# Miniprotein binders against q9bqp7, part 22

Target 1, 240 residues: q9bqp7
Amino acid sequence: VPQNWFPIFNPERSDKPNASDPSVPLKIPLQRNVIPSVTRVLQQTMTKQQVFLLERWKQRMILELGEDGFKEYTSNVFLQGKRFHEALESILSPQETLKERDENLLKSGYIESVQHILKDVSGVRALESAVQHETLNYIGLLDCVAEYQGKLCVIDWKTSEKPKPFIQSTFDNPLQVVAYMGAMNHDTNYSFQVQCGLIVVAYKDGSPAHPHFMDAELCSQYWTKWLLRLEEYTEKKKNQ

## First folded at step 4 (miniprotein)

Design Ba14
Fold by OpenDDE base, second read of step 5:
Structure Ba14 (fold): chain B 240 residues (1-240), chain A 86 residues (1-86)
Amino acid sequence: as target 1 above (240 residues)
Amino acid sequence: SPLEELLKEIEYLLKAVEWLLKEAEELYKKGDPELALYLARMALDFAEEAARLAEETGNPELIRRAKELIERAKELIEEIERALKK
C-alpha cells in the first residue's frame, strides 16, 4: 500500500466537457523543470528482473546484428516511432492547423495498422500535451486525449514489430497511461477529467493494431502500482 | 542443454554488468552521480548473481570474470559515493 495515497480521479471535476472546451486540441508545452517525468520515474524504478530481461534482449540483438547493426536498428526504431507520432498528430489535428501533410509520413505500415482504431476515435481534446501533478510532483507528455468508442481516454500510441495481444505484454505502458491520467485530472490547465485509458499497439507490417482498453477499475489498480513506483523513486532520490 | 542455457544466461549477465558500468561511468562524467550510483549498484547486484550462477557451473573463467566485475562495480560505487559526500 502506498504511504502517500492520492486519488487518480478528481471529485471536483465533472466528466462532462464544459461547453467552453475549445474546438482545438490542447497542446501545452512541456516545461523543463527539476520535476521528474513519468518516463524517468518508470525507468529508474524498473525491477532487477525487468532490467535483466531488457539487457538479455539487447545482448541477443547485438549478437545477431553486431554492435553497429544494433545501434542502427535502435536508431531506426526510434525514428519510426517519432514519425508515427508525428503522423498521428497530423491526422488527429484539425485541418486548419496542419502544416502541409507530408504524404510520406502517412504511407507507413503503422498508420495502416491503426486505421481501424482511428475510425473509433473522436472528440480530440489534447495532442502532445504536457501534464503536471503538482501534489505528487511529476510531469509527463501525453500523446492524445480523445473519445474512443464514446469514452474519453488518455490514448498512448505504441509501435511494435511483434504482436502484443495482451495488456500484460505492454510492460510499464499501463503505468504511464494512468500516471498521465492522474496528472491531467489534477492539472489546473485542464478543465475536464478522464476515467479511461487506451494503449494502441501499432504494427510495422500494417496488421490490425491491438487496442488495450483500460476502464476506471483497471486504471485504479494500475494507479496504485504507479504510486508505489513514484514512492520508490522519491526514496531513492532522498538517499542520494 | 540446461547447462548451455545457464552458460548463456551468465554471459548475458556479464555483458549487462559491463554495459551498466559503462553507462554509470558516462553518467558520472556527465554530472549525474545519483543515476550513476544507481546503475553501479545494479551492476554490482547483477555481477554477484553472475558469480553465484558461475559457481554452479564450476567454470573458473566465468567465476573469475564475475568476481572481477564485482570489484569494478564496488570501486565505482565507492568513487561516486565519495564524490557525493563532497
Scores: ipSAE 0.015, ipTM 0.295, lowest interface PAE 7.2, mean pLDDT 86
Fold by ESMFold2-Fast, scan of step 4:
Structure Ba14 (fold): chain B 240 residues (1-240), chain A 86 residues (1-86)
Amino acid sequence: as target 1 above (240 residues)
Amino acid sequence: SPLEELLKEIEYLLKAVEWLLKEAEELYKKGDPELALYLARMALDFAEEAARLAEETGNPELIRRAKELIERAKELIEEIERALKK
């Protein structure tokens, strides 16, 4: 299906913990370059249907909230997501470096929502860490790599407001996760292999977060779709 | 004309809903019921919007198509929800 296929998993790596693995989660800083990010590739290769539905959703929200209300809503969604990620990084880090930021999320309900998922998360290996695929030439910043119910996963934390969740991130969430996975598996800054993904949707009202677990087979299927999106992006750039 | 623009908007919504339902069905069959459920719920929401707009036009064909998509979305949602509860 894709013209320039590359494997998601690295045969030279193991998903099992090693004694030589660092005890502190990795946090490789993201260095901006001309190399495209996962989010840029996905944004530039949306289908006409995705674009139409996103614009229709925006139009509906503007009709309901007004232009200023829509701006405030989207800004608030972004800020809540950022704070949620910061709190999770603090909670999952053994150093307690950002403990005081936890207070900022006590009223949001998102941390309450995710408690039952967190009890099944252990063996954290990376937090807010940069990945780069040297061969396929893309970069990304992943949220978390940890064991979920005994399986090493790329974990992506999402915030949602019921009943109508923010539409912008829905379609491509699995592609984003496998893109990070494939990059990490071939990034020399990392030594382990990840074969599973987990998207956790946390809710503002504190209702139980929904886990979307992706096993190795499902990740491989989404990886093929990601390669097609990356190929489309690359062709668009060459044909300018 | 305002009516012609509204009819065009409804046609675009109906086609978008059909695409969403097709995507949801394929994802469900390929083993991703979680994402399939999100897309099916999105399809229902947009199908209901299309139905409201179709009623404004009084066009029986558009009303019929929108209602069929609403029922299709509801059936798919129920099927996926039953599978997830197992």
Scores: ipSAE 0.462, ipTM 0.787, lowest interface PAE 2.6, mean pLDDT 85

Design Ba15
Fold by ESMFold2-Fast, scan of step 4:
Structure Ba15 (fold): chain B 240 residues (1-240), chain A 86 residues (1-86)
Amino acid sequence: as target 1 above (240 residues)
Amino acid sequence: SPLEELLKEIEYLLKIVEWLLKEAEDLYKKGDPELALYLARMALDLAEDAARLAEETGNPELIRRAKELIERAKELIEEIERALKK
């Protein structure tokens, strides 16, 4: 993959709203195919350091909870994350039926955690929507595209058991965000330009969520790292 | 040899800590103090683990290196936390 040939931002697009933009947030379904997803690329190209840290965390958790306890814990974390995303989609979507069905999800500690962030979110343009970079041949499912404090962002919602805003389990969150951004900026299903990212870490106990804002320059820097991971994935696939 | 495996484990932990601190410093310089703090805290935790294991071996060089990395991690954490309060 020639890294200098694939910019994250599309010079033919604007981040300003226009009359052709839909009044309802876009929700393009992710369709099954052989094109790799952002999460698959990242999982298959973890550095030796990342693999070591993940294994060390796993062994520590198994030591504390037992193998069955660890399995239950990870299953519960996954389910809570899924419910949190469903609740956020409901809150940010104009669809009444979905909001009423998921009423119990709106009362979780995670939702309480993000209330102050949601006050600064407006102009929602996409929710749980598929993106594809046709030229680089990867796909993804992004959580949200909306204005945060007046800036159009790809927003990624994360859950954490710990109330400490800087303690979490993943290094690749910024790469995931910029991969979605680059795909959306070059996906014909979308007409606008996104130049900023936002990672929001919500806490189970309702402690205030931590927003991690990424400006255009930081996104460009992470885009370069994402292209390297994508290149590594492509090379590994050729040798399998 | 259990001792030889333990020494290799400590060496690898120290190498991981150095990588995390370098990554944290780079992120901080790029304007990402939140993620930088996350990595610096992880580096501190691992450096403290490495120091504990090094103490068990009685190897002076490994103990010294681990303690040096603990201090570097603490200094970086304090710097980033101070910047975040501004």
Scores: ipSAE 0.203, ipTM 0.668, lowest interface PAE 4.1, mean pLDDT 83

Design Ba16
Fold by ESMFold2-Fast, scan of step 4:
Structure Ba16 (fold): chain B 240 residues (1-240), chain A 86 residues (1-86)
Amino acid sequence: as target 1 above (240 residues)
Amino acid sequence: SPLEELLKDIEYLLKIVEWLLKEAEELYKKGDPELALYLARMALDLAELAARLAEETGNPELIRRAKELIERAKELIEEIERALKK
C-alpha cells in the first residue's frame, strides 16, 4: 500500500449525462509547467529490467536495420501514430469544421483495423484533452473519453507493427490509462466520473484491432500501482 | 492484440534470460566469476519479471518456463557466490 493513498473515483460525480454537460467534446489544452506529466513519471520510474529490455530491443533493431535505419524506423512509427490519433480525433469529433487535411488519413491500415471498435463508440465527452490531479500534482493528455459498449471509458489508442512489438508499451499502458482517469475524476474542468478504461491496439496491416477493457475493479488495482510509481518519482526528486 | 503483444514480449524476455544464463555459465567456466555473477543476477531479475507477466496472462507454458529459468538463475548465482568466497 502506498503511503499517500488517494481514491481513483470521486464520490461527488456520476457517469450519467446531465443537461448541463457540454454538447461538444472537451479539448482542454495542455499547459506545460513544473508539475510532472504521467509519461514523465513513468519514464523516470522505469525498473532496471524495463530499461534493460528497452536497451536490448534497441540494440537488436540497430543490428538488423543499422543506426540510420533504426532512427528512420522509429521516426516512421512515431509519425504513423500521430496520423492515426489525428484521424481518430477527426472521425470522433461531430463539431469538426475543417475539411480532411490528408485524403489518406482515413484510409490507413490502422483506421481499417479499428472500424469494428468504432461502431461501439459513442457519447464522446473529451478528445485530446488535458487533465490535472490537483491533490496529487500531476498532469496528462488523454486521447479520448467516450462510451464503449455503453460504458464510459478513458480510451487509449495504440498502434502496433507485427511481429516487432515495442517493448515499452506493454508494461505501463494500463497505468497511463488509470492515471488519466484519476486525474479527470478530480479535475475541476470536468464534471463527470469515469470508472472504466479501454486500450485499443490497432495493426498496420489492417487486421482487427484488439480491445483490452478494464472494469472498475481492474482500474482500482492498477491505480494502486500508479500511486506507487508516483511515490517513487517523488522520492527520487528528493535526491534519495 | 494487447495480449498477443504481451505474449511476444514475454517470449523475447525469456530468450534474453536464456542468453544471459548461457553467457554467465560460459564466463564462469572461463574463469571470470565476477562478470558471470553480474549477468546471472540480471537474468534472475528479468526471469522474475517474466514470471509476473506470464502469471497475468494465465499462459501455463510461459509460467512454467519462467519459473524454470528463475530456479536455474538462483542455482548459478549460489554456485558462483560460493566459488568467490574461496
Scores: ipSAE 0.005, ipTM 0.161, lowest interface PAE 10.9, mean pLDDT 79

Design Ba17
Fold by ESMFold2-Fast, scan of step 4:
Structure Ba17 (fold): chain B 240 residues (1-240), chain A 86 residues (1-86)
Amino acid sequence: as target 1 above (240 residues)
Amino acid sequence: SPLEELLKEIEYLLKIVEWLLKEAEELYKKGDPELALYLARMALDLAEYAAELAEETGNPELIRRAKELIERAKELIEEIERALKK
């Protein structure tokens, strides 16, 4: 049980759309400041299991690819992910067009992989948008907030390459989603309530993407785990 | 299928758990119970996570294997803890 418990959902907010809601998806820029990001908190409080798996994954990859090969692989994974997110933002924005620079991503199959998921996505309310929890003092940059099969979700897009998946964030994906959700639900820049999450894993070979839906109860369970990670981060910072 | 990808990830986790338990057993036999206990506890945590994922898939074989590894980890932890209390 976290020492500094705070609710994930805001009782003053509704998930129902109202007339004051913007017609264009929100894109609030992430401000540079000393407040820790969700990503930093998670990286600084990795569990023993995550640290071990990350170390073993790195050792295995370096053994297979060499030091330079590992660096090239990691850079390529990052670049592919960045292009995938840019392509999705373009597809889901009012423009509904892909940039020419995303040609390589289209050829790799990631966009093909998510087609069946995108058919179920509508009512986009935020894209690549900053969130801040003023009370709990953390910030983040979420990928997307939209309706998935009629439910308003914080959606997180992930890329995966078989058989050498990038394992670093696997266990933290649900925590990342609920951290963004809790921040958005209490961020004055937003007026709506999100109660569900969706993690979408897209595949380079075009295999159908895997959706991991998180209902309100599951989000509440992961929220408690996120609060414990945030508490651990705060304590480590005080002791440094 | 997307389910097949999750099954492969669970299989990878189970292999890591098996490796951790084997390493912990060897360290314990070689007279390093503190490090052995650390690895055995890590194995238990990962086995429990693998079991949660396996239950989501409904795959009976993976669920069975994960539960067997959980029990193996618990037994090893109890054995090492008893030795450390002596």
Scores: ipSAE 0.005, ipTM 0.181, lowest interface PAE 10.9, mean pLDDT 79

Design Ba18
Fold by ESMFold2-Fast, scan of step 4:
Structure Ba18 (fold): chain B 240 residues (1-240), chain A 86 residues (1-86)
Amino acid sequence: as target 1 above (240 residues)
Amino acid sequence: SPLEELLKEIEYLLKIVEWLLKEAEELYKKGDPDFALYLARMALDLAEEAARLAEETGNPELIRRAKELIERAKELIEEIERALKK
């Protein structure tokens, strides 16, 4: 249990559409400052078990691909992920003017993979938008806030080259989603409340993407774990 | 010695597998079968690797422990998959 608990949900907010809500998705720019990002907090507080698993995955990849092949692989993974997020932002934006670049991005296997999920996504409220928790002092950049099967979710899009039993960054994905959720629920730039999360893993070969849905109760449980990671980060910084 | 170093690595790998299975069981009980299944499958992969390494050492206790963890992982995977089929 965290020493300094803070609620994930804001009792003053509703997840229902408000007549005064903006008609276009919000896109608040991320302002760089000394306040830590969600990803930095998680990277600096990995358990010995998480570090071991990440290192083992790296060693397996290096054995298979060689050191130069591994560098090329990781560079390609980063680039493909960036392109996938750009394509999704284009698809989900209510602006329907497609340029040649956007049309080419829409043809990837990752986009084919996610089509069946996108059919259930509507009511987009935010895209590639910054969140800040003013009380807990952390920031983040979330991918998407939209209704999935009728429930307002923080949606995080992930890529994988093929269906695999292990994705090296997967352990902290639920914590990342609830950290964004808690920040948004208490960020003055937003007026609505999100209570659910969705992690979507899309595959390069176009195999059907895997949706990992997190209801309000599950999000509350992961939020407690996020608060523990945040306290660990703060304590480590204090003792440097 | 190289053998002593390998034995320690296998022991730590088995410890990681036990941790993954415990995390998967807890997540499953808390209502996250999707992530629980993901962790259980990771545990199985690592347990099978530990079993292969243990066989190379000929250490009967490590071989026994690795095989036990493989069985636990398979049982947990089957349980979660059955629940997901509702």
Scores: ipSAE 0.277, ipTM 0.688, lowest interface PAE 3.7, mean pLDDT 84
Fold by OpenDDE base, second read of step 5:
Structure Ba18 (fold): chain B 240 residues (1-240), chain A 86 residues (1-86)
Amino acid sequence: as target 1 above (240 residues)
Amino acid sequence: SPLEELLKEIEYLLKIVEWLLKEAEELYKKGDPDFALYLARMALDLAEEAARLAEETGNPELIRRAKELIERAKELIEEIERALKK
């Protein structure tokens, strides 16, 4: 049990969108602060097992691709992921902001992959927006807050390539999502609450993306794990 | 060939899943059900991905192995969850 328990959900916020929700998705900029990001917390608190798996994967990839090949691969994966997120932001943004749709960004297997998911996405409330948990003292940049099949979710978009990019991205994704949820639910910049998470894994070849839906119960379970990771991070930093 | 590379990837994923499940089982036995559950869920997610990829190859053996690991992961998750509710 976490020593510093804090709820993922805010009882003071209603699940009902206030009628005053702006028609335009929120995009709060991430402020460079001494406050650790969710990503940093997760990276610094990886288990020995996770590290071992990643190292094993890395060694295998280096064996297959060579050191330079692996570097190139890693760079390409990062670039493709970035482009994919940019394309999604463009797609999910209101048409008026779409002036510079790079058509080339839309012609990706990843975009094709998520088309069937996008059909079920509506009511976009935030895109690439910063969240801060003031009490627990962490920040993050969430990809999307929208309704998926009628349920308001924090949506995290992931890319999968052959071979898969980082095992890290798959392993801690649920923790990342709930961390963003908990932060958003207690961030004064947001007037609404999210109870669900969605991880969407897009595929380079355009095969149908896989949605991993996280209901409130599952989110609560991962929230406990997130709190433990955050505590571990805090303890490690005090000892440094 | 692209197909050979895909097959290798799937095999590697399956090995990761098997490792994760083993670790989860060991952790569960050691009295860390929360982390065991985490690993088991991760194993499930990866096994489901392996299954999807295997289906793309049409390799019946890989599909079978992936599906078996999915079921094993689900069973372990259910077991741990039941233990946590008690």
Scores: ipSAE 0.008, ipTM 0.233, lowest interface PAE 9.4, mean pLDDT 84

Design Ba19
Fold by ESMFold2-Fast, scan of step 4:
Structure Ba19 (fold): chain B 240 residues (1-240), chain A 86 residues (1-86)
Amino acid sequence: as target 1 above (240 residues)
Amino acid sequence: SPLEELLKEIEYLLKIVEWLLKEAEYLYKEGDPEIALYLARMALDLAEEAARLAEETGNPELIRRAKELIERAKELIEEIERALKK
């Protein structure tokens, strides 16, 4: 149980649209300072099992590709993920303006993979937008807030290579989603409430993406685990 | 020796697979079938790799353990997929 519990949902907020809600998706820029990011907290507090699995995966890949080949592989995975996110932001943007290079990115296997999910996404309220939890002192950059099958969700887009899964963030994906949710629900830059999460895992070969829906109860359960990770981070920082 | 290092690698993979399956079962029972399915699929991939490596060593116990974990992963995946389709 976390020593200092704080609610994920804000009782003063509603998920219902009102006249003061922005009609264009929000894109608040991320301000860098001493406040830790969600990804930093999670990276610094990985469990023993997560660290072991990550190290095993790295050793196996280095044996297959060599040190330089491994660096190139991870750089390519990162670049593909970045391009996938850029393509999704373009697709979900109300401007619907495509550049020649963006059109080529929209033909990727990852984009083909998510087509069936995108058909159920509407009412986009935020894209690539910064969130800050002022009371709990953490920040983050979320991918998307939109309705999925009629429910307002924090949506996190992930890429995966099926034969050899890239493990670095797999176990913490639900924690990342609820951390963004809790921050947004208490961030004065936003006026609405999000109670659901969605993790979408897209595949390089174009195989149908897997949607991992998180209802309010499940989000509350993961929120407790996120609070524990945040406490661990804070204690580690005090000892440095 | 190279063989001793390979045997250790297989043992590590088998331990990770067991951990992933335990986590997947826990999350499935707690009401998170989508994440459970993700972990179970990862367990299957790693168990298949462990089986291949075990067969290269000819160690019958490691081969048996890896094949058992492959079957457990497949059964769990099938169960979760059935639940998600409803």
Scores: ipSAE 0.006, ipTM 0.255, lowest interface PAE 9.7, mean pLDDT 81

Design Ba2
Fold by OpenDDE base, second read of step 5:
Structure Ba2 (fold): chain B 240 residues (1-240), chain A 86 residues (1-86)
Amino acid sequence: as target 1 above (240 residues)
Amino acid sequence: SPLEELLKEIEYLLKIVEWLLKYAEELYKKGDPELALYLARMALDLAEEAARLAEETGNPELIRRAKELIERAKELIEEIERALKK
């Protein structure tokens, strides 16, 4: 049990969107400060087993591609992910805010992969927006807050070359999602609350993306795990 | 051939072991003896597996390399364990 328990949901916030919610998605800039990001917390608190598995994978890839080949591969994966997020932001943004759509960004297997998911996405409230949990002292940049099949979700878009049909296959992504949810639900910059998460795994070959929906119960379970990771990070930093 | 595949697998394991040991040594030097110990133990397990597989091939060079890595892993484990008892 976490020593510093804090709820994921804010009882003072209504689940009902206030009628005054701006028609334009929120895009709060991430402020660079001493506050750790969700990503940093997760990276610094990986289990020994997780580290091993990643390193084993890395070594395998280096054996297959060579060192330079692996560097190139890693760079390409990162670039593809970035382009995918940029394309999604463009698609989900209101037309009035659309800078010149680089049509080339839209012509990707990843975009094709998520088309069936995008059909179920509506009511976009935030895109690439910063969240801060003031009490728990962490920050993050969430990809999207929108309704998926009528349920308001924090949506996290992921790219993969391999099928990830199970939420367990998404590594620490569920923790990232609930961390963003908890932060948003207690961030004064937001007037609404989210109770659900969605991880979408897009595939390079254009095969249908896998949606991993997280209901309030599952989010609460992962929230406890997130709090433990945050405590571990905090303790580790005090001892350094 | 099945033999060629096995040889590739052994080479792969040996490279992983070498990397794990190097990383464990670096972590130990950086002041994370617990993670270093964990990786060194894993390196030992994989090196022993590589040795078993190498024996099946009858390749003396692969057997030698695997055995050398086993000893290196054991030495590192002992070193870290001594440091942790201190």
Scores: ipSAE 0.007, ipTM 0.252, lowest interface PAE 9.2, mean pLDDT 86
Fold by ESMFold2-Fast, scan of step 4:
Structure Ba2 (fold): chain B 240 residues (1-240), chain A 86 residues (1-86)
Amino acid sequence: as target 1 above (240 residues)
Amino acid sequence: SPLEELLKEIEYLLKIVEWLLKYAEELYKKGDPELALYLARMALDLAEEAARLAEETGNPELIRRAKELIERAKELIEEIERALKK
């Protein structure tokens, strides 16, 4: 159990729309002060097992592609993910103007992959928006907050080339989502409560995206694991 | 020696596979079949790699353990996939 326990949900908030909430989805810019980000905390606290799996994946890819080929591959994966997020932000935001680049991305397999998920997404409240947990002192940049099948969710969009997942992010995806959720629920820039998560894995070949829905109970369980990772990060930083 | 290092590497791979399968089973019981399936598939991939390496060494115990873990991974994958289709 973590020594510095804090609740994920805020009892003074509801998931009901507030009349004072903006009609346009929130997009608060990320301020990268000395406060650690969710992704940094997770990367700096990987288990020995996670490190081993990442290293084996790297070795296999380098064996097949060479050092330069591996760098090219990982750069392309990053670029594809970035473009996918940009396309989704454009689709979900009424104020976003589609660029020629983004219009070409709308014709990609990844966007085709998520069409059936997007049909169930509505009531968008935040897009590419910064969150900060004022008490636990961490920050993050979440992809999307919207209703999925009537439930307000923190939604995280992932890209995958079947069958080879990007191993680095697989284990920590639920922790990333609940970390953003807990931060948003206690961030004064937001007034609503999020209790559910959704991880959507889109496929390059256009195969139907895989939704991983996390209810409030599951989110609470992963929140405890996130608090342990945050505690480990804090202890590790104190010893530097 | 190179052979001793390879045997230790295979032993460690088998331990990682066992950890992944245990973690996947726990997640499945917890009500997270999607993440459990990803981890079980990862376990299968690594178990198959361990089996190939073990066969190259000719060590019968490592070959047996790797093949046992391959079967456990396949069974777990099939169980989770059936649950997801319901």
Scores: ipSAE 0.299, ipTM 0.711, lowest interface PAE 4.0, mean pLDDT 84

Design Ba20
Fold by ESMFold2-Fast, scan of step 4:
Structure Ba20 (fold): chain B 240 residues (1-240), chain A 86 residues (1-86)
Amino acid sequence: as target 1 above (240 residues)
Amino acid sequence: SPLEELLKEIEYLLKIVEFLLEMAEELYKKGDPELALYLARMALDLAEEAARLAEETGNPELIRRAKELIERAKELIEEIERALKK
């Protein structure tokens, strides 16, 4: 589908603060329904090459760790990622108070890894918030919308274990970010425009996180690729 | 930056190509030339894409690495194809 028929940026929106915008970050809950999520679209439209690479990665991990070890490893990665996102939401929310043992969540190596990035993050407008593209009919749950070094960004927080990076997620990360961006820019629950993306890869050992900034031009390029994946998903769904 | 992002994507693409060529070589040696050929051709396609992206960056190391992987893939494909023909 041509990008000019479904633009990522909404010409009727501004990226500047609106005086009517709430002082607290938006957190719109994700509703379960038949409308596909960004992650489902991406998972269902993997190329044969991506599927093969994923299966070979799994096979190598199983050979190294055993089947039980692989299951434990993947469960731990998932849990650590969940805790990391919960800790970041707590840190970035101006009205959230830390209670019980939340301080333990803040002491992970992943949180240490992102400290230098967080120093450049301000003006948080949305946290763990649902987005829906009104016209293209897909939904998503974005991590964060905030200013990074003065530019309003959709920010996606990723955790990585350096020895065993997941190749597919690296290529799909930009698509995920622009899909959320395009949805938010056309979602009536939001009044502002986002034109930039930021993928932050945090490391378990506390080594400095890598920020991958995406300007408007790069976002537009990945948007075109996202539209192709969405079209492929729609066609596959009609045949199932 | 956009350039930094592109450089990292090229690095990952080159790693994928190296992985595919390693697997193709292993499969060929273990007596699965059809699957080896399939993977080697996939590696060639991705190596050519990496070369195109590397040229856009003007990074001489990435251009060199991509061209070396293209050559490795072509040589492996030719070897496997000869084996399959007899």
Scores: ipSAE 0.000, ipTM 0.141, lowest interface PAE 13.1, mean pLDDT 78

